# Miniprotein binders against Uncharacterized protein slr1840: the designs that were tried, part 17

Target 1, 371 residues: Uncharacterized protein slr1840, of Synechocystis sp. (p73408)
Amino acid sequence: MRQILIAPDSFKGTLSAGEVCQIALDVLAPEFDCVAHPLADGGEGTLEAIANNLDGQWQTVRVQGPLPDQTVDACYLWLPQEETAVIEMARASGLPLVPVGEHNPEIATSYGTGELITHAARRGAKQIQLAIGGSATNDAGLGLLMALGWQFLDSQGQSVGWGGQALGKVAEIIPPVLNAFPQVTVLCDVTNPFYGANGAAQVYAPQKGADPAMVQRLDQGLRHFARVVREFDGFEINFPRAGAAGGMGGGVAWALETKIESGFTAIAKLTQLEQAMAGCDLVITGEGCFDHQSPQGKVVGGVLELAKKINKPAIIVAGQCQLSQTVLPNVLKIFSLVGPDMPLEKALQHPQTALKKRLVQVKQYLIQSQN
Short names: E, the ipSAE of ESMFold2; O, the ipSAE of OpenDDE; V2, 0.75 times the mean of E and O plus 0.25 times the DockQ between their complexes.

## First folded at step 5 (miniprotein)

Design c4f (from c4 with Q33L F37W K67I; at its last look DockQ between E and O 0.90; V2 from the best seeds 0.00; counts 0 for: pae O 8.3 > 1.5, pTM O .670 < .8, SAP 76.914 > 70)
Fold by OpenDDE base, look of step 5:
Structure c4f (fold): chain B 371 residues (1-371), chain A 82 residues (1-82)
Amino acid sequence: as target 1 above (371 residues)
Amino acid sequence: DLEEQIRELLRKAEELIKQYKELTEQGRHDEALIVLWEFELLISELRYLALELGNEEIYRKALELLIKMLEIVKELEKQLSD
């Protein structure tokens, strides 16, 4: 074993995937040839992970913010070789952009995300990867679609306006006539339906500033919009994942006739993870907490599944491992940052040091395994 | 002035039609598609403003421009198929 692929996720707010890769490179070289391949799940840090893997150009655009009177400088990643833009809606329509005390999913709009898509299309994007985590909105993507030329009218023929409040007012849908939009792929790992007890409003609107009464209004709005869509073209918008980002998953999937894909799967394809892994002898992956759910999803689970598929051995480096015995095929060993020599509190305070210390042990293990 | 905005949008629409034709004639089809998409967005904005004003004439004019663009596209597609 001489060539190692380093393909981690972020360690939840302590280390980025890129930082994990850099530390691994610093520790494992020169004894091992290492290739950094930072990954993400389509959530926070997705753009940075892709930018570290691919030659990308940051594009900054002045767009509509989440609030009607707000403008923001939002960035997205342009990949000229792939003719692909990677857009995080949170950069334009995200919860952190809303001032404290002004969180209101009835008025928050996704319009600025649509403006980013428009800018990317004008830049020559044939493909758009749209990450929809961290939204301030519950507008089912209406604002985004309006920025793309869709019109939503009330019973009086007036525009319904912006925000989740608009959903219940939609009486007529006027789509763009031309289908000259880039292909949009929505990145999402949540399985929430569009409306109902597990729907967008009921599950996610509270964290966006909705009180119980507002949640009910928003859910009724989503239900109404779903009916109008069904009457318009027969599409059933109440499917798993449609509730992502306050219904944007469903709205974009319907309007742009696209699929919602796993963030990991899309990023793995875009960054050519399989090809990179095929060229290596071993893969090292990791995340902040490796638990019983980790093998079934997220970055680490995806990497392990791929490693199994192509018969590559894997090592897991986790911030904390909650699994006593991992009967995972092709996993050689699991290393936890937390151990007798590194209490959890110390690992959280000094994540770089904790990771470096554990990677030294990984290195020793690998050297011993070659002998 | 909303009327001035509408006039400017109409002017820009005509310019986009011209650019589309020129790009297509040059074989720059990818760029032509971008112009076509910008035209669609512009016409949508124009239609929105027309509705806000309650101006049916402007709304109709926007649709006429859209139809004209579509006819141009169809003609060019036919020429490429031949």
Scores: ipSAE 0.013, ipTM 0.246, lowest interface PAE 8.3, mean pLDDT 87
Fold by ESMFold2, look of step 5:
Structure c4f (fold): chain B 371 residues (1-371), chain A 82 residues (1-82)
Amino acid sequence: as target 1 above (371 residues)
Amino acid sequence: DLEEQIRELLRKAEELIKQYKELTEQGRHDEALIVLWEFELLISELRYLALELGNEEIYRKALELLIKMLEIVKELEKQLSD
């Protein structure tokens, strides 16, 4: 009997990765022995995917929201066996938390994300996996660092305050002396540098509410901060990926001596994907890419790359598959939810039915191929 | 009451120094590390308040507490290496 690893991304807007796994388990049993391994790429849904793979404990914390007068109840995932906390920045400092008409990266703060880190440290976390997608901020992680005990002072010796507006005021950096923080890894797939034409402010600040004048002020603030950091300890903060989340990638990498890693790679390591795949004869992966204009997601691509590396055959189940323009030698077959018998509108209205229909076809294919 | 808040922070800082020493001497190093980190945050808050208020006495007291903790850390590390 074949042992099959079910390792999908979520079908965004329709089915979680865990739901996709459960439908696959229900359809393929009892003929096949299936192992669920739901995945994510470090964006929304990451905590839920990890919680489906590992024994995690949800922690809810009252923290500072992105706006100065705002508090939010934010949660993170505590993994006691791994001594690791998994934190999504967007739950404390994310753009969805900002009311319509109040978007302003010059005042939005990452302080609440720092408060989540402090809570996890008190819980006993030795490691933090920090996903930084979906931020409301352009403060280079200043708020986060202030919550961890850093001080940033202006030329008059006063605190620079919060938000992207504070970056240009920094004249003096006073780090914590005792440096007892857990190890932090930033999960990020963005390659933008800290500042400049392709930097954090120019690329990301408009969608966070910045008009062109504000974008220029934020970019100049990031440039100023980069100079102050260079003068402080020689660190070159303007590197690829440093611009992620309004400069958070650069700020945290500098201050906490952490690495920026691919979201999929970090999650795959944490959930032991390679070991799980090595123990199976076949992998089924998939994503809900229902907009045919979207490129294939990082989860499917990463699973297929790993399957090729360790010589495992793969089957893909997707909403609409763009993979027709790429060829991977270990892919046996591709099943698209959308097709002549399942139009896009019907698949979106009835995603469980559409997925189940294709998984029945996968089952039939596998039964026929073993004879 | 800001004055009472400052007094409570100072009292807590002294308590954390005692806790750190006790936990370290008992070999409870993970708990001691958490206490040390809490102490750093408390001292940072006191220095922030001192700067905001222009109060040299609070700043000086926070520095004295920090030096006291640093000396305890160095002494206990020396004894563990012996």
Scores: ipSAE 0.152, ipTM 0.654, lowest interface PAE 5.1, mean pLDDT 87
ESMFold2 (binder alone), look of step 5: mean pLDDT 80; pTM 0.734

Design c5 (at its last look DockQ between E and O 0.01; V2 from the best seeds 0.00; counts 0 for: pae O 14.5 > 1.5, pTM O .586 < .8, other shape alone 7.616 > 2.5, SAP 100.996 > 70, placed apart)
Fold by ESMFold2, look of step 5:
Structure c5 (fold): chain B 371 residues (1-371), chain A 109 residues (1-109)
Amino acid sequence: as target 1 above (371 residues)
Amino acid sequence: DPEKAEELLEKAWELLYKALELARKLGDEEELIRALLRVAEALIKLYKELTEQGRHDEAQIVLFEFELLISALRYLALELGNEEIYRKALELLKKMLEIVKELEKQLSD
């Protein structure tokens, strides 16, 4: 009997990774032993993917929202066996929490994300995996750090307050000295530096509501903050990945001496993907990829590299697959949801039906291969 | 003594709630700050007792709470322009740091 690992990303905009797994189990499981291992890359769906793989406890905490006069109920996952909390910044400090007419990275704060970290610390967390995609903020993590005990004061000895507007006011940094907080690892795949032409403000602040004048003010604030940090302890904050989440990558890396890691790699290690794959004969992975020239996603690529490493064959199920004459390592066959019998519009309107149709074809292929 | 350590924790949180109630009635931030300084001192005692009883996970949580409280107290003292409160908070922080270093040395031995 062939044992099959089902290890997909979400099909963005249509099906979660868990839904993809469930459809595959429903189609394949009577004839094949299947193991569901839904994945994510540190972005949308990360907590849900981990919850499908590990014995986690959802924690709901009322925290500061991105706007100063806003509170939100935010969830994170507590993993007691691993002494680890997994936190998505966007659930406390994310753009979806802000009405589109109120987007303003000059005032939006990351303080609520820091409050999630304090709650996890009170639960006994020794490690935090912090996914930072989808933020509303450009405050370099100032709000988060204030919740953890940092003080940032202006030249008059007053708190600089919250938001990207506060960065340019910082004159003095007073850190906590006991370093009693949990170890924080930032999950990030963005490579942008802290400031400059490719920095946090220039690249990301417009989609968070900044007009060109605000972008310039935010970038100048980040430059000022970088100077204050260098004067404080010599740390050069303007490195690759530091610009993620409005400068959060740089701020947390500096203040908490943390690592910034690939989201897929961290999730694969946390959920023990390699061990799960080693116990199976074949891997089925996939992603939506419905656009014209989308690069192969980090989940699919990572699963295929691991499968090659441990000599496991793989099947890919994707929304569209635009391989020309190239043979992918370890890939037995590629099934595209979109094809002559399933035009793109129909697949987007009926994604469960399109996926089920292709998984039936995968099942037929596998049965034929067993004979 | 585990029973004594648990009693100290409950006393510390009772003092915090009493301080919050008093602050609401009087609106006096300085009185709240002084009550919180007493909570900080109780947390120092609790940390020491938990560590001596081998309850290291609970001690670490108490240490974390102490750091947050002391940071808030120093900030509020600066906002009020009250150097006495600021220096007292700093003295308590130094006391805790000395206790942490001493107890770490004893456990290594």
Scores: ipSAE 0.362, ipTM 0.692, lowest interface PAE 3.6, mean pLDDT 85
Fold by OpenDDE base, look of step 5:
Structure c5 (fold): chain B 371 residues (1-371), chain A 109 residues (1-109)
Amino acid sequence: as target 1 above (371 residues)
Amino acid sequence: DPEKAEELLEKAWELLYKALELARKLGDEEELIRALLRVAEALIKLYKELTEQGRHDEAQIVLFEFELLISALRYLALELGNEEIYRKALELLKKMLEIVKELEKQLSD
């Protein structure tokens, strides 16, 4: 066993996936040849994780912010070799961009995200990875689509405008004359339908500043829009994941004929995780808290599933470990940062030191296992 | 409330580790490991009781601390070189592992 793949998630609030990799490289070398492969789930830190794995160029574009009177400087990642742009909608249409007290999903628009997509297309993107976490919007992606040349008209032939308020007014849809448009993949981990009790408005609009009355209006708007879309081309927009980012998952999937993939799956494919893992003898993965849900959907779970599929042994390094090693047959050992030699408080205050200390133990374990 | 139980357990572990550091400074590690053994026994009982009551979510919170406690007991037992404490720690570890195996079986079924 000589070559090790280091494929962690971020340790939420303490260490980035890139930092975890660097510490692992520093500790495990020169006894082991290590390859860093930082991962993410399509949420926060996704662009940074990809940028650490692939030669990328940051692109800064001034675009429409989430509020009508707002402009923002938004960054996306350009991957010239893959002819791929990776875009986080939160950088243009995200909740953190809205000032405190001004959260309003009836007026918040995704238009700026569409401008990023347009810029990427003009830059020569053949593929666009669109992460849609952290949205301020419940507009079903109408703003985004308008930026791409879609028109949504009311019964009087006027534009419906921006925001969730526009959804219930849509009477006519006019698609753009799109020439060769990049293939868009939406990155999403939520399974919410477009509307209803588990839909975009009912579940996520409250955290975006909607009161109960606004939630009801937004949900009715989504229902209306779904009907109009069905009448337009027969598409059923009320499917699992369609409710992501206030209905953007559904709207983009419909209008751009895109696939919605899990963040991990898309990132793993983009960064060629399987190929990297196949070239190694062992994979070391980890996250801040390895729990009973970790094997089923998070980065660590995805890595372990892949390792199992290609018959690679794995080691888990977690901030806190809540599962026994016995649950995971391909896992050689689980190491927790927190232990008798490292209290939780100290690990939180000094995460780099805690990780380094545990990785020394990993190194010792690996050396002993070779003898 | 499972969230409250988790918070309480986290705080308990923080206190235990602070106590460990203090015990090391004072040279009273043996008494501390005995205390940890008592905590382990209590957690095993609590897990069984919660499981018997059908409180599986809360029982899972207790399990989250098992691996940490196992690691702590192993480390301290080895560091102290006390055969009696080490034997007792191993017995508790075996019980905890049996609980984990039983849970694994239930999840596979």
Scores: ipSAE 0.000, ipTM 0.196, lowest interface PAE 14.5, mean pLDDT 82
ESMFold2 (binder alone), look of step 5: mean pLDDT 72; pTM 0.641

## First folded at step 6 (miniprotein)

Design c6
Amino acid sequence: DSEQLQELIDQTRKLMEKAKELFDSGKYDEVLQLTNQIRDLSQKIQEIAQKHNDPDEIQIALFEIELAISLVRYLALELGNEEIYRKAWELLLKMLEIVKELEKQLSD
ESMFold2 (binder alone), alone request of step 6: mean pLDDT 71; pTM 0.637

Design c6b (from c6 with A61V I65F A68L L71E V72L)
Amino acid sequence: DSEQLQELIDQTRKLMEKAKELFDSGKYDEVLQLTNQIRDLSQKIQEIAQKHNDPDEIQIVLFEFELLISELRYLALELGNEEIYRKAWELLLKMLEIVKELEKQLSD
ESMFold2 (binder alone), alone request of step 6: mean pLDDT 64; pTM 0.558

Design c6c (from c6 with Q37L Q59L L71E)
Amino acid sequence: DSEQLQELIDQTRKLMEKAKELFDSGKYDEVLQLTNLIRDLSQKIQEIAQKHNDPDEILIALFEIELAISEVRYLALELGNEEIYRKAWELLLKMLEIVKELEKQLSD
ESMFold2 (binder alone), alone request of step 6: mean pLDDT 71; pTM 0.613

Design c6d (from c6 with I84T A88L L91K M95L I98K)
Amino acid sequence: DSEQLQELIDQTRKLMEKAKELFDSGKYDEVLQLTNQIRDLSQKIQEIAQKHNDPDEIQIALFEIELAISLVRYLALELGNEETYRKLWEKLLKLLEKVKELEKQLSD
ESMFold2 (binder alone), alone request of step 6: mean pLDDT 62; pTM 0.500

Design c6e (from c6 with T12V S42A A88L M95L)
Amino acid sequence: DSEQLQELIDQVRKLMEKAKELFDSGKYDEVLQLTNQIRDLAQKIQEIAQKHNDPDEIQIALFEIELAISLVRYLALELGNEEIYRKLWELLLKLLEIVKELEKQLSD
ESMFold2 (binder alone), alone request of step 6: mean pLDDT 76; pTM 0.711

Design c6f
Amino acid sequence: DSEQLQELIDQTRKLMEKAKELFDSGKYDEVLQLTNQIRDLSQLIQEIAQKHNDPDEIQIALFEIELAISLVRYLALELGNEEIYRKAWELLLKMLEIVKELEKR
ESMFold2 (binder alone), alone request of step 6: mean pLDDT 63; pTM 0.524

Design c7 (from c4e with D1S L2P Q19R Q33L)
Amino acid sequence: SPEEQIRELLRKAEELIKRYKELTEQGRHDEALIVLFEFELLISELRYLALELGNEEIYRKAWELLLKMLEIVKELEKQLSD
ESMFold2 (binder alone), alone request of step 6: mean pLDDT 82; pTM 0.783

Design c7a (from c7 with Y20L; at its last look DockQ between E and O 0.01; V2 from the best seeds 0.00; counts 0 for: pae E 17.0 > 1.5, pTM O .786 < .8, SAP 76.396 > 70, placed apart)
Fold by ESMFold2, look of step 7:
Structure c7a (fold): chain B 371 residues (1-371), chain A 82 residues (1-82)
Amino acid sequence: as target 1 above (371 residues)
Amino acid sequence: SPEEQIRELLRKAEELIKRLKELTEQGRHDEALIVLFEFELLISELRYLALELGNEEIYRKAWELLLKMLEIVKELEKQLSD
């Protein structure tokens, strides 16, 4: 009998990472002992994956929403044993909170995300893992920083206000006197700089509702803010990843002297993936990936690289086969949900059945490998 | 009402400034740092309310209170350096 780690991403749009784990546990028993370790990459499903692995307490807080007249009930995960809070900014400042006709990154604020950080600090958090995907904002984190006690004033000594429109008005920066908040780590995998052709405004503001004229104003605001920060304390804010979440990556890194880390890396560390994998004989990982244009498989790739590092064999179960993922040592076999006996349409309509069928094949393969 | 909320926040801010000064003079530094943290959150709320209401007088008052606090903080920092 073998102990098997089940460490998947969600099959996006069809099965959560937890559901994938449960199906695998059900199919592989009793012949194999399985350990569920659902994962995420810092996007949707991150808090849930962590909650499946660690004893956490959901905290719901009434905070400022992305629109100035909006309040929302936002939740984060408090991990008392780790003295860590895991916060998804999209739950307070995310694009899904904004009605489609009201998308406007010139007015959207990250203030509510700062309120979540403040709440976690009062709860006792020593560490904040801040996932910044899915934001509605292009304010460089100004709202967040204002909630933490920073002041941003115009040339008349008045608050610049909220939103991306405020960036170009900043003339004076007044940091909080104490500034003793917990260590913040930003979870992000985009590489965009703060401003410019590949910057936050040019690349991401259109999907947040910016027309071309607004994109230009937002980019100029980011450029101006970068200059003011450089004049203030010499920090060069226009670095790779700084443009994440409308400049949040740069703003938080500057103001809180924190680092930006990949979501998978942070989650794997927090949930002790390496320790869990070391205790197993084999790893099964997987992802949905049902189309030909799919984002990078950050979870699958990360699990496979770790398995290689500690010499553990791996099996991949994916929506469609991606031969490029077989180049890693220690991958025994790849099982595709889509195949001659399970066409794409059927797999999408019946994802649990498709997954069960392939996991039965995985079980058979593993039994035969004990010969 | 918003006006009553602002009055209470201003009253609390003055109370925290007085308390910070007392704790600093008594050398009770850990308690002083807690009071300072509470003051910074309160001033952030005052600035937000002043912006929301378009009230320049409240915004200037919040800035004046912050400057008073900073003077006390400089003495606290001097004591902590020793």
Scores: ipSAE 0.000, ipTM 0.195, lowest interface PAE 17.0, mean pLDDT 84
Fold by OpenDDE base, look of step 7:
Structure c7a (fold): chain B 371 residues (1-371), chain A 82 residues (1-82)
Amino acid sequence: as target 1 above (371 residues)
Amino acid sequence: SPEEQIRELLRKAEELIKRLKELTEQGRHDEALIVLFEFELLISELRYLALELGNEEIYRKAWELLLKMLEIVKELEKQLSD
């Protein structure tokens, strides 16, 4: 084994996937021929992970922020060879952009995300990968769609305005005349329906600043909007994944006739993970915490499944490992950053050092396995 | 049991809130951010389980814990901006 693919997720809160790759390269090279392939799940770090794998150009656009009185300089990734734009809605309409104490999903708008899409389309994008993690919004993508030329009118023929508060007011839908709109793929890993007990508002609005009364109003708004959409064109918007990003999954899927795909799957295809993996002898992957859920759709799980499919051995480097026994047959070993020599607190304070230490052990293990 | 799991999650959440307060008071911001992340994951799991079980009381309790955490986060952010 001489050629190693390093395909980690971010260690959420500590290291980006790119940083993990760099540390791994620093430790494992030149003894091993290593290829960095940072991955993401469509959440935080998605743009950076793609930029590290593909020749991309960062585009900065001044757009509407999540709050009505807010403008932000948002960036997206342009891939000229693929004629693809990769957009993270969190850069325009994300939770971190809202000042502390001003989180309000009744007011927060996705309009700025629509402006990014418009900019990308004007740039010549044929494809748009839209990551919708980290949203501040529960507007079902109304703001985004308005930026694309959709009109949503109340019973008086006036615009419903922005935010989750607008949903319950929609009485009429006027679609834009879209002559040549790029194909949008929504990246989403959640299975929440549009409304109800497991819907967008009930599950995610609280973390966006909603109180219980607001959650109820937002859910009623989503229900109302779903009815209006059904009356408009017969589309049933209350499907699994429609609840993603405060209903944006459903709203965009409906309005733009798009597919919702797993973030990992989309990124893996875009970055040609399978081809990269096929050329290596071993895969090293990892994330912040490898648990019983990790095999079920996360980056690490996706990498391991792919590795198994093409008969590549894998090593897992995790911040914490709670799984002792349920390792896939092709997993050679799991290395935890936390150990007797590295308490959790220290690993969290010094994640680079902790990772480096474990990668030294990985290196030793690999050298010993070759002998 | 699901109920035991929920009780354990609630206990852990309360412990994390306490730890976050302590770390914030001590100016240990990096460690506080880690605790915050663990808490967010825990609360997400707790709320999901509560919704699956149709247990409004647990859902409400998870919400109360989230609100408590958000208050501490405000203080942490204030300290980070200073």
Scores: ipSAE 0.000, ipTM 0.211, lowest interface PAE 13.9, mean pLDDT 86
ESMFold2 (binder alone), alone request of step 6: mean pLDDT 83; pTM 0.803
ESMFold2 (binder alone), look of step 7: mean pLDDT 84; pTM 0.803

Design c7b (from c7 with A13L Y20L T24A)
Amino acid sequence: SPEEQIRELLRKLEELIKRLKELAEQGRHDEALIVLFEFELLISELRYLALELGNEEIYRKAWELLLKMLEIVKELEKQLSD
ESMFold2 (binder alone), alone request of step 6: mean pLDDT 83; pTM 0.796

Design c7c (from c7 with E25K Q26K R28D H29P)
Amino acid sequence: SPEEQIRELLRKAEELIKRYKELTKKGDPDEALIVLFEFELLISELRYLALELGNEEIYRKAWELLLKMLEIVKELEKQLSD
ESMFold2 (binder alone), alone request of step 6: mean pLDDT 80; pTM 0.745

Design c7d (from c7 with N55D E56P)
Amino acid sequence: SPEEQIRELLRKAEELIKRYKELTEQGRHDEALIVLFEFELLISELRYLALELGDPEIYRKAWELLLKMLEIVKELEKQLSD
ESMFold2 (binder alone), alone request of step 6: mean pLDDT 81; pTM 0.759

Design c7f (from c7 with L33M F39L A62V)
Amino acid sequence: SPEEQIRELLRKAEELIKRYKELTEQGRHDEAMIVLFELELLISELRYLALELGNEEIYRKVWELLLKMLEIVKELEKQLSD
ESMFold2 (binder alone), alone request of step 6: mean pLDDT 74; pTM 0.652

Design c7g (from c7 with Y20L R28D H29P N55D E56P M69L)
Amino acid sequence: SPEEQIRELLRKAEELIKRLKELTEQGDPDEALIVLFEFELLISELRYLALELGDPEIYRKAWELLLKLLEIVKELEKQLSD
ESMFold2 (binder alone), alone request of step 6: mean pLDDT 77; pTM 0.681

Design c7h
Amino acid sequence: SPEEQIRELLRKAEELIKRYKELTEQGRHDEALIVLFEFELLISELRYLALELGNEEIYRKAWELLLKMLEIVKELEKKIKEE
ESMFold2 (binder alone), alone request of step 6: mean pLDDT 81; pTM 0.763

Design c7i (from c7 with I58L I72L V73I)
Amino acid sequence: SPEEQIRELLRKAEELIKRYKELTEQGRHDEALIVLFEFELLISELRYLALELGNEELYRKAWELLLKMLELIKELEKQLSD
ESMFold2 (binder alone), alone request of step 6: mean pLDDT 81; pTM 0.772

Design c7j (from c7 with L33M W63L)
Amino acid sequence: SPEEQIRELLRKAEELIKRYKELTEQGRHDEAMIVLFEFELLISELRYLALELGNEEIYRKALELLLKMLEIVKELEKQLSD
ESMFold2 (binder alone), alone request of step 6: mean pLDDT 83; pTM 0.791

